# VH-VL binders against SUPPRESSOR-OF-WHITE-APRICOT/SURP RNA-binding domain containing protein 1 (SWAP1), part 30

Target 1, 142 residues: SUPPRESSOR-OF-WHITE-APRICOT/SURP RNA-binding domain containing protein 1 (SWAP1), of Arabidopsis thaliana (Mouse-ear cress) (o49570r267to408)
Amino acid sequence: LPADVAMELNGVLGNLNGTKESIKSAKIWFMQRSPFAPALAEALRDRVFAMDDSDRQMHIVYLANDILFDSLQRRTNLHEFDNEALAFRPILGSMLGRIYHFPQNKEENQSRLEKILQFWASKEVFDQDTISSLEKEMKSGP
Key: E = the ipSAE of ESMFold2; O = the ipSAE of OpenDDE; V2 = 0.75 times the mean of E and O plus 0.25 times the DockQ between their complexes.

## First folded at step 19 (VH-VL; framework fv_zilovertamab)

Design e5 (from g4 with light chain Y91W; at its last look DockQ between E and O 0.76; V2 from the best seeds 0.79)
Fold by OpenDDE, look of step 19:
Structure e5 (fold): chain C 142 residues (1-142), chain A 120 residues (1-120), chain B 107 residues (1-107)
Amino acid sequence: as target 1 above (142 residues)
Amino acid sequence: QVQLQESGPGLVKPSQTLSLTCTVSGYDFTDYYIHWVRQAPGQGLEWMGSINPRGGQTSYNQKFKDRLTISKDTSKNQVVLTMTNMDPVDTATYYCARDLFFGQYYFDYWGHGTLVTVSS
Amino acid sequence: DIVMTQTPLSLPVTPGEPASISCRASQSVSSYLAWYQQKPGQAPRLLIYDASDRATGIPPRFSGSGYGTDFTLTINNIESEDAAYYFCQQWENFPYTFGEGTKVEIK
């Protein structure tokens, strides 16, 4: 990841405050940098692992959700993964797993994460096999 | 069953402050955002603002930003709307509503609404 | 703000006939568009979300279509119970905004 993009990412994530506006702003920023989607997705995972605040961890998941849903809408073929879905697929399991097993607000966030996976399944962000794999990895822990 | 219920005064004098409460039940209070939407008599719907019940973060329509405050009381499963300097033009039915999912701001459950009349 | 313009504002329909309501956004809202039904003295009820997905419990005669700036709510085989106001709503940008509403009346 270029140094300037990494710096901007830090600023964007620093501005995530739990409002939908902050999440939308971050999403727009991310979508404008699609060529770096794989590296950005990895950076988001790493940020989740570095955080000790479960609410801030969930804000990143909400951002990922908005990114994936927005990218889904732009697919030319709904049955083919888009660039963002491909970028997030390898890192989501571990990201979600970190939050799923985080002691703070554990029960609440487990329920929310399960709902998010269900949403991705219902919208076909990922195929059922991928969803099952993500769920398994999430529940098994990082 | 999911329920939202607005409560507060049905009559407010001009320049006074309106306080409305939205009480929710039937689900985890912290799972979904609560929004306030109003509807003047015979008019359309107007989004006012929202709150994240988990962290208390708020979003406001700029039209109301200077005189609208949305807060929560987690212990009571309540969201409170406070709007200062009320004017007859603020006469409307005020609704609280719940969004369906994180990042998706369409409203699957609504309160019955409470009519607020601003008059001398 | 994104302006949502509905047409027509009043729509008289005969039972059994189809009804179509248009919602136009002043700028693209992608598929971040919902439709609501509101009967007199009641709160709005969600009909369609994400432009074309039908909410739980909504009859199949209700359908939504469109993407970007132009959206349509279609009610096939109109029934007397469908007399109501219908609103579109976008959540692409803050503030979220609604259409003016369309009054569907049964002849």
Scores: ipSAE 0.839, ipTM 0.936, lowest interface PAE 0.7, mean pLDDT 96
Fold by ESMFold2, look of step 19:
Structure e5 (fold): chain C 142 residues (1-142), chain A 120 residues (1-120), chain B 107 residues (1-107)
Amino acid sequence: as target 1 above (142 residues)
Amino acid sequence: QVQLQESGPGLVKPSQTLSLTCTVSGYDFTDYYIHWVRQAPGQGLEWMGSINPRGGQTSYNQKFKDRLTISKDTSKNQVVLTMTNMDPVDTATYYCARDLFFGQYYFDYWGHGTLVTVSS
Amino acid sequence: DIVMTQTPLSLPVTPGEPASISCRASQSVSSYLAWYQQKPGQAPRLLIYDASDRATGIPPRFSGSGYGTDFTLTINNIESEDAAYYFCQQWENFPYTFGEGTKVEIK
């Protein structure tokens, strides 16, 4: 990640809170930097691992969801993953696993993560084999 | 069965404070944001603001920012709208509505609304 | 704020007749548009989300179309119970905004 983009990301994530306005603002910022999507996705996963607050961890998952849904709406071929889906695929399993096994609010967060994964399956954000692999990795742990 | 119900006074005097309650049932209160939307007689709908029921964070339409407070009571499955310094132009039907904790930005369930008249 | 303009504001219909309602945004909202139905004394009901996706339990005679600034709600086989107030909502940006509404009445 270029140092200026990394600094901007830190500010964006610092403003990320429990409002949908903050999630949408962060998504808009992310989508404007689409060429950096793989490195940005890795940075989001790294931030989840560094956090000690499961609510803030979940906000990053909601951000990832909004990015994936926005890119899905712009997908030119229904059968091919778009740029953002490709960027997130390798890091989602460990990111979700970190939160799934985090002791704070564990049962509620597990329920929410399963609902999000089901949503991704139902919208075909990823193919079914990918969803199954993500679910297995999530439940196996970080 | 999902239900949202607004309650509060039907009549408020000018300059007084309005307090409306949205009581919900039939779903996990913490899974949905609650929004307030109003409609003046013969006019369109206007989004006022929302609250995250899990963390209590609020967003307000800037039009109401200095008069509006939205709060919650999780133990009662309730969200409360408080609006100060009411004026006759605030006469409207007030609705609460919900959207999901992630990804959803449209309202799948609404209350029936409660008419509030601001008059001396 | 994104202004949503609906036409017509009043739409008389007869059962079995098709009808359509237009919603125009002052700037692009992509596909981030919903349609609602509200009958007198009742809560609003979600009909269409994401411009064209029918909500669960909504009869197939309701359909939505459009992208960007121009959207249409179509009712193909009007039933007497379809007499209601219909309005659109955008969520492309804050604040959320709504169309003025269209009152559909049985002739």
Scores: ipSAE 0.752, ipTM 0.882, lowest interface PAE 1.1, mean pLDDT 91
ESMFold2 (binder alone), look of step 19: mean pLDDT 91; pTM 0.923

Design e6 (from g4 with heavy chain F102W; at its last look DockQ between E and O 0.86; V2 from the best seeds 0.00; counts 0 for: pae E 3.0 > 2)
Fold by ESMFold2, look of step 19:
Structure e6 (fold): chain C 142 residues (1-142), chain A 120 residues (1-120), chain B 107 residues (1-107)
Amino acid sequence: as target 1 above (142 residues)
Amino acid sequence: QVQLQESGPGLVKPSQTLSLTCTVSGYDFTDYYIHWVRQAPGQGLEWMGSINPRGGQTSYNQKFKDRLTISKDTSKNQVVLTMTNMDPVDTATYYCARDLFWGQYYFDYWGHGTLVTVSS
Amino acid sequence: DIVMTQTPLSLPVTPGEPASISCRASQSVSSYLAWYQQKPGQAPRLLIYDASDRATGIPPRFSGSGYGTDFTLTINNIESEDAAYYFCQQYENFPYTFGEGTKVEIK
């Protein structure tokens, strides 16, 4: 990541809270930096691994969700994965697994993550084989 | 099964403070934001603000920011709207509604609304 | 704020005929547009989300179309039960905003 983009990301994540406004604002910022999507997605996963607050971890999952649905709306063919979907695909399994096995809020977060994954399947954000692989990685652990 | 129900006074005098309660049931309260929306008689709907019932974080329409407080009581599955300095222009039916934390910004379930008249 | 303008505000209809309601945004809302039905004294009911996706349990005679600033709700084969108020809502930008509503009445 260029140093200025990394600095901006830290500010964006510092302002991220439990409101829809903050999540949408962070998504807009992310989408404006689409060429950096793979590195940004990896940075979001790394931030989840560094956190010890499961509510804050879930806010990052909600951000990823908003990004994926914004990019889905821009997709030229529903079954051709867009830039952001491809950027998140390799890091989502470990990100979700970290939260799935996190000691605090474990049961509620596990249920919520399963619902989110099935929601992504139902909206065809990813194909069913990808969803199955993500679920397997999530439940197996980091 | 999913139920949202507004309750509170139907009549408020100018300058008084309004307090309305939204009581919810039939779903996981912590999966959904709760929003307040009002509709003046014969007019359109107006979004007022929302709360995350899990963390209590709020968002307000700037129009109401100085007068509006939204709070929660998780043990009762309730969200409370408090609005100060009521004016006859605030006469409206007040609704609570929900939207899902992820991938949804539209309201799939609403309460039936409660009419609040500001007069005298 | 994004202003949502609905036309017409009152729409007399004949059962069995199609009807259309227009919703225009003052700036682009992409596909982030919902339609609701509301009968007097009742809660609003979600009909259409994301401009064109029908909500679960909504009859196929309801359809939505549009992108950006111009959106249409179409009700094919109007039934007597369709007499109601209809509202659009944008959710592209905060604050969320709604159209003024269209009263659909059986003629």
Scores: ipSAE 0.471, ipTM 0.807, lowest interface PAE 3.0, mean pLDDT 88
Fold by OpenDDE, look of step 19:
Structure e6 (fold): chain C 142 residues (1-142), chain A 120 residues (1-120), chain B 107 residues (1-107)
Amino acid sequence: as target 1 above (142 residues)
Amino acid sequence: QVQLQESGPGLVKPSQTLSLTCTVSGYDFTDYYIHWVRQAPGQGLEWMGSINPRGGQTSYNQKFKDRLTISKDTSKNQVVLTMTNMDPVDTATYYCARDLFWGQYYFDYWGHGTLVTVSS
Amino acid sequence: DIVMTQTPLSLPVTPGEPASISCRASQSVSSYLAWYQQKPGQAPRLLIYDASDRATGIPPRFSGSGYGTDFTLTINNIESEDAAYYFCQQYENFPYTFGEGTKVEIK
């Protein structure tokens, strides 16, 4: 990532406070920088791994969800992965796995993550094979 | 079954503070955001604010930011709306509503609403 | 704030005929648009979300279309029970905002 984009990302994530407003704001920022989606997705994963707060980890997942859903809405072909889906696919398994096995609020967040995966499946954010792979990686752990 | 229920005084005097409670049941309290929406008689709907029941983080319509406070009591599955300096123009039916799943921003369940009349 | 403008504000409809309600946003709201039905003395009920997705339990005669700034709620084969107010809501940006509402009356 360019230094300026990385700095802005840190600011955006710092303002991610658990309100839907903050999540939406972060999503808008992300979507405006679509060419950096792969690097940004990786940075989000790394942030999740660096966090010691399960709620803040989940906020990043909620952001990822909004990004993926927004990208889905903009697809020209619903059966082809969009730029953001392609960017998140390789990093989501490990990201979700970190949260799934995090001791704090473990049971609650496991349930939420499972529901999020089901949502992505139902909306066809990812195909069923990808969903199954993500689920397996999530439950296996980092 | 999912249920939301508003409760509080139906009558408030001008300049007094309104306190309304939204009690939820039938689902995990911390999974969904709770919003307050009001409707003046014969008028449209107005979004007031919301709270994340998990962490207690709030968002407010700027129109109400200076006199509106939304809080929660997780032990009671309740969200409380407090609005100061009430005026007759604040007469309305007040609803609490549930935000749908993460990344979803529409309201799938509403309370029945409670009419609040501001009058001397 | 994003202003939502509904037209018409009053819509008399004969049973069996279709009804169409328009909602225009002052700015693009993408597909983040919902429609609600509200009967007298009741809370709003979700009909359509994400512009065109029908909520669970909503009859197929209700449909939504549009993207960006112009949206339409269509009620095919209107029934007497469809007499109500209908509201659009955008959730593209905070604060959430609603249309003025359209009163659908059965002739």
Scores: ipSAE 0.855, ipTM 0.939, lowest interface PAE 0.6, mean pLDDT 96
ESMFold2 (binder alone), look of step 19: mean pLDDT 91; pTM 0.918

## First folded at step 20 (VH-VL; framework fv_zilovertamab)

Design d1 (from e3 with light chain D53N; at its last read DockQ between E and O 0.88; V2 from the best seeds 0.88)
Fold by OpenDDE, fold request of step 21:
Structure d1 (fold): chain C 142 residues (1-142), chain A 120 residues (1-120), chain B 107 residues (1-107)
Amino acid sequence: as target 1 above (142 residues)
Amino acid sequence: QVQLQESGPGLVKPSQTLSLTCTVSGYDFTDYYIHWVRQAPGQGLEWMGSINPRGGQTSYNQKFKDRLTISKDTSKNQVVLTMTNMDPVDTATYYCARDLFFGQYYFDYWGHGTLVTVSS
Amino acid sequence: DIVMTQTPLSLPVTPGEPASISCRASQSVSSYLAWYQQKPGQAPRLLIYEASNRATGIPPRFSGSGYGTDFTLTINNIESEDAAYYFCQQYENFPYTFGEGTKVEIK
């Protein structure tokens, strides 16, 4: 990531506090920087791994969801992965796995993550095979 | 089975503080954000603020930021709205409404609303 | 703030006829637009979300369309029970904002 984008990301994530407003703002910021989606997605995963707060980890997942859903709404072909979906696919399994196995609020977060995966499946953010793969990776753990 | 219910005083004097409670039932309290929306008589709807019941994080309409506080009591499945320095212009029906903890930004369930009249 | 403008504010409709309500946003809200129905003395009820998705339990005669700044709620084959106020809401950005409301009256 360019230094300026990385710095801005840190600010955005610093303001990501679990409010719907902060999540929305972060998503808007992310979508304005779509060329860096792969690197940004990786950075989000890395942030999740660096966090020791399960709430903050989940906030990043909520952000990822909003990004993916927003990108879905903008797809020219609903059956082809969009830029953001392609960016998140490689890192989501490990990201979700970190949270899924994190001791704090484990059962609740597992339930929430499963709901999010189901949402992605139902909205066809990812195809069923990809969803299954993500689920397996999530449950296998990092 | 999902239910949101507002409760509080129907009459408040000017300059006094309003306290309203939203009691939720029929679902997991922390799975939905709670929002407050008011509607002056014969007028439209106005979003006031919201709270994440899981962590207690709040968001406010800037119009009310200096007067409005939203809090939660997880043990009672309640969200509380506190607004200071009430004025007759604050006379309205106050609603609490929910949206899902992720992705959803529209309100699928509303309370019945409670009318609050600010008058001397 | 994003301003939502509804037209018309009053809409008399004969039973069996269609009703169309417009909602215009001062800036693009993408598909982040909801419609609510509010009957006298009742709380709003969600009709449409994401501009065109019917909420659970909403009859097929209710439909939403639009993207960006211009949205339409259509009620086909109006019934007497559809007499109510209808509000649009944008949730593209905070604060959430609503239209003024449209009063649908049955002739």
Scores: ipSAE 0.938, ipTM 0.963, lowest interface PAE 0.4, mean pLDDT 97
Fold by ESMFold2, fold request of step 21:
Structure d1 (fold): chain C 142 residues (1-142), chain A 120 residues (1-120), chain B 107 residues (1-107)
Amino acid sequence: as target 1 above (142 residues)
Amino acid sequence: QVQLQESGPGLVKPSQTLSLTCTVSGYDFTDYYIHWVRQAPGQGLEWMGSINPRGGQTSYNQKFKDRLTISKDTSKNQVVLTMTNMDPVDTATYYCARDLFFGQYYFDYWGHGTLVTVSS
Amino acid sequence: DIVMTQTPLSLPVTPGEPASISCRASQSVSSYLAWYQQKPGQAPRLLIYEASNRATGIPPRFSGSGYGTDFTLTINNIESEDAAYYFCQQYENFPYTFGEGTKVEIK
């Protein structure tokens, strides 16, 4: 991950403040750096593990959701499997698990994470086997 | 059954402060952002701003940011719009609408709107 | 700000005939476009989201199409209860912006 992109990411994540405007802005930034998607997805997961506030952790999940949904809506991937889905697949299970077991607001966050996972299933962001694997990893822990 | 209901004065004098309340029911208040949208007579709809009902963070259309405040009272399932220095051009029907806590960005339920007339 | 231009502003229709309403965006909004219906004295009702997906409980005579800058709401086999105000909303960028609206009325 180039040092300038990593610095920009730090600023972008610092500006996530629980508004839809901030999450949309971060998604736009991320999509402009699509070639770095695997490294950026790893950095998002690392940030969730470093955070001590489950609300801030959830903002990163909402960002991931917006990235994955935006990727589904883009026509430029006509013959290419969704690069953002591939980039996020290996890191989502542990990211969700970290939040699922975080003590702050645990029951509410668990409910929200389950709703998000069901949304991804309904939109076929991932196939059903992948959704089942993510849910199992999420519930078992980071 | 999901319901949103706007309430407040129908008439406000120029330079006064408007306060409108959006009262919601039939769903978990903390799962949806509330947005305010208005429509002046004979004109299109205009997004004013929104509030996160869990954390209280607000986002405002820059057009209104210097005189618009959106706040919440979770115990009453209410969101309040406050707008200072009302002017006759602010005469409009004001709506509240809800938007899910993640993704979406469109409004699946709206209130019926309340007409606010600004005149002496 | 993304300007949404909606045409026509007034659309007289005959029951049983189709009707179409157009929204054009000043820049691409991808598929981030919703359509709403509002009858007098009622709350607006979501019809279409993501440009083409019908909301829950919306009859199949309503359909949406388009991508990027040009979008269409189509109402097949107009019924008398479809007389209403219709408007589009882009949600690609903040601030959200709306079309001017189309008043559909039975002629």
Scores: ipSAE 0.850, ipTM 0.912, lowest interface PAE 0.7, mean pLDDT 91
ESMFold2, look of step 20: ipSAE 0.819; ipTM 0.907
ESMFold2 (binder alone), look of step 20: mean pLDDT 91; pTM 0.918
OpenDDE, look of step 20: ipSAE 0.877; ipTM 0.944
ESMFold2, fold request of step 21: ipSAE 0.813, 0.829; ipTM 0.906, 0.911
ESMFold2 (binder alone), fold request of step 21: mean pLDDT 89, 89, 89; pTM 0.893, 0.897, 0.887
OpenDDE, fold request of step 21: ipSAE 0.935, 0.937; ipTM 0.962, 0.963
ESMFold2, last read: ipSAE 0.760, 0.817, 0.799; ipTM 0.891, 0.901, 0.906
ESMFold2 (binder alone), last read: mean pLDDT 89, 89, 90; pTM 0.891, 0.889, 0.902
OpenDDE, last read: ipSAE 0.935, 0.936, 0.932; ipTM 0.962, 0.962, 0.961

Design d2 (from e3 with heavy chain D28E; at its last look DockQ between E and O 0.76; V2 from the best seeds 0.68)
Fold by ESMFold2, look of step 20:
Formats: structure tokens, sequence, C-alpha cells
Structure d2 (fold): chain C 142 residues (1-142), chain A 120 residues (1-120), chain B 107 residues (1-107)
């Protein structure tokens, strides 16, 4: 991840503040750096693990959702993952698991994460096997 | 049965403060942002601002930033719009509308609106 | 702000015939466009989201098309119940902005 992109990402994540305006702005920034998507997705997961505030962790999940939905709209084959879907697939399970088991606002966040996963299933963001694997990892892992 | 209902005064004098309440039912209050949108007679709709019902964070159209406050009362399933220094140009029907806690950005349910006339 | 220009502002229609309403954005909004129907004294009703996806419970005679700056709402086989005001809304960027509205009337 180039040092200038990493510095910009840190600023972008620091500005996530629970408004849809902040989430949309961060998504626009991310999509402009699509070639770095694997490293950026990993950095988002790492940021969630570094955070001690589950509301801030959830904002990163909402950002990931907006990125995945935006990339879904540009997918040429509905059943073949686009660049961003491929980038997020390996890191989502551990990211969701970290939040699912985090003590702050645990019950509300668990409900929201389950709703988001159901939404991804219903929109075919990922195939059924991937959704099932994410749910299993989320509920059983950190 | 999802319902949003606006309530408040129908008539406000110039320079006074408007307070409108959006009361919601039929869904989990904290799962949806509430937005305020107004429509002047014979004109198009204008987005005013929104509130995150969980954390209380607000976003405002810059046009209104100095006189608009949006707040919530989770225990009553209510969102309140407060707008100071009302002017006759603010005469409009005011709507509340909901937007899911993640993604979406469009409004799947609206209130019926309440007409507010600003006149001396 | 992204300006949404809606044409026509008034649209007399004949039952059984198709009708179309145009919505044009001053800059690209990709597919982030919604259409709403509003009858007098009633709440606005979501018809179309993401430019072309029909909302739950909306009859198949309503369809949306377009991408970027040029969008169309088409109502096939106009029914008398379709007499209403119709608005487009972009949600690509803040602030949200709306078209001026089109009054559809049975002639």
Amino acid sequence: as target 1 above (142 residues)
Amino acid sequence: QVQLQESGPGLVKPSQTLSLTCTVSGYEFTDYYIHWVRQAPGQGLEWMGSINPRGGQTSYNQKFKDRLTISKDTSKNQVVLTMTNMDPVDTATYYCARDLFFGQYYFDYWGHGTLVTVSS
Amino acid sequence: DIVMTQTPLSLPVTPGEPASISCRASQSVSSYLAWYQQKPGQAPRLLIYEASDRATGIPPRFSGSGYGTDFTLTINNIESEDAAYYFCQQYENFPYTFGEGTKVEIK
C-alpha cells in the first residue's frame, strides 16, 4: 500500500462519523483507488481490530457495504465477483467476527450484522456458499 | 404497518420558531435515518437534513445550516425539526421520510406531510 | 448542487396508452436515481429505485430506464388511478435533489 494512499486512508477513516454523508464520501475515495482494493480492504479489517469503539467499527462495515453495493452495480457477470468483491471476501469473516463478539452494544450490533449479511445474500453480492461461510466465521470467531 | 406522521402548527408568524414532530410506528425506530423534505406550493421538493436515530448524528443542507436543528426522542419514536427565524418563503408542506441504517439513500416510506404557512 | 430537470411539467394522458417522463441530471448520477408518485393529500410513494428497479407492490406497468444523466419513467397502459404528480430524485451526492415534478392528468 503506497505511503501516500495509507496516509489518505487514515484521514478518511478518521472522518467517518455516523452520517451517510461521511460514508458516501469515503466510498467515493475508495472507488477512485480500485487498483489498491486488496490492500485497502485488509487495512479496513486491521482498523476494525485496532478500534475499541463498536460504533466506529460498524461505520467501517457500512462503508464496506456501500463499496460492495457500488461494485455490484458495475459487475459484468452477476455470478463472477468484481475486483472489490474479491478484495473483501478474505477479510470480511474476521472483520464481522471481531464486531459480533465485541462487548459494546453487542446485541444491537449482532442484529445489525445479521441484517446486513441477509441483505448481501438477497442481492447476491456473494454466492450462497460464501454467505454461509461468512456467517459461520462471524458467529464462531473473534 | 409502517407509518410516519408529521405534527405541528399550521400557521407560524414571521421570525418565530417552527417545531415539527415526526412520530413513527410499525418498525424498529433505530434501524432508519429520518429525513426532512419540504415542498413549497407549486414547487419541487427540497431536502433539508437528516438524523441517525441510533447515535443522533445530523446532516444538514447547507442552505439551512444556521437555523435548522434535528433531534430525536428514542423513547417516543419521535424526531423533531426545529427551524428558527421563519420567513414567508418557508411556507411549504413538510415531510419526514425514512432511510435504512446502511446503504439505500432513497426513501421507501414517507409521512403525509403537514402544511406550514408563514404569514403575518 | 446537482440540478434535476424534469420534462414535461404537465402531461395529459389517454387511458390505455403509454406515457413517458424525462429526468435529466446536470452531472452524472450513475444509477442512483429514484422515482416517486404523489397523489393529492397523500404521502409520496416510491416507484423505482436504482434507475430501473421496481419497488415492492408497484405494478409492472411502471418502468424506469437510464444511466448517468438521462432517465425516463415509463407508464404503460395508463390507468385512471395513475393521475398524480411524479418526481425524480438523485442520491449520488449530497445534498439530495429532486426534479420539479410532472403532473399527469387523464384527458
Scores: ipSAE 0.794, ipTM 0.901, lowest interface PAE 1.0, mean pLDDT 91
Fold by OpenDDE, look of step 20:
Structure d2 (fold): chain C 142 residues (1-142), chain A 120 residues (1-120), chain B 107 residues (1-107)
Amino acid sequence: as target 1 above (142 residues)
Amino acid sequence: QVQLQESGPGLVKPSQTLSLTCTVSGYEFTDYYIHWVRQAPGQGLEWMGSINPRGGQTSYNQKFKDRLTISKDTSKNQVVLTMTNMDPVDTATYYCARDLFFGQYYFDYWGHGTLVTVSS
Amino acid sequence: DIVMTQTPLSLPVTPGEPASISCRASQSVSSYLAWYQQKPGQAPRLLIYEASDRATGIPPRFSGSGYGTDFTLTINNIESEDAAYYFCQQYENFPYTFGEGTKVEIK
């Protein structure tokens, strides 16, 4: 990532506090920088691995969900992965796995993450094969 | 079965503080945001604010930011609305409502609503 | 704030005929648009979300369309039980805002 984009990302994530507004603002910022989606997605994963707070980890998952869902809404062809879906696909398994096996609020977050995967499946954010792969990677752990 | 229920006084005097409680059941309390929406008699709906029951983070309509406080009691599965300096113009039916899912921003479940009349 | 404008505000309909309600946003809300039905003395009920998706349990005669700024709720083959107020809501931007509501009356 360019230094300026990385700095802005840090600010955005610093303001990600669990409010609906903070999540939507972060999503808007992300969507405005779609060319950097792969690097940004990786940065989000790395942040999840670095933080020691299950609530803050879940806030990033909520952000990812909003990004993916918004990108889905804007697809020209619903059956073709969009830029953001392609960016998140390779990193989501490990990201979710980190949270899934995090000791704090483990059982609650496992349930939540499973529901989120089901939601992505039902909305066809990803195809069923990808969902199955993500689920397997999530449950296998980092 | 998902249920939301508003409770509180039906009558408040001008300049007094309103306190309403939303009690939820039928699902995991901390999984979904709770919103407050009011409707003046014969008028449309007005979004007031929301709370994340998990962490207690709140969002407010700027129109009410100086008067409105939303809090939660996880032990009781309750969300509380407190609004100060009530005026007759605040007379309305007050609803609590739930998000559909994580990151969703429309309301799939509503309470029955409670009418609050502000009058001397 | 995004202003949602509904037209008409009152819509008398004959049973069996279709009804159409328009909702216009002051700026684009993409597909982040919901429709609610509210009967007298009751809370709003979700009908449509994401502009065109029907909520669970909603009859097929209810449909939504549109994207950006112009949206339409269509009720085909109006029934007596459909007499109610209908509201649109945008959730693209804070604060969330609703239309004024449309009163559908059965002739």
Scores: ipSAE 0.507, ipTM 0.859, lowest interface PAE 1.3, mean pLDDT 94
ESMFold2 (binder alone), look of step 20: mean pLDDT 91; pTM 0.925

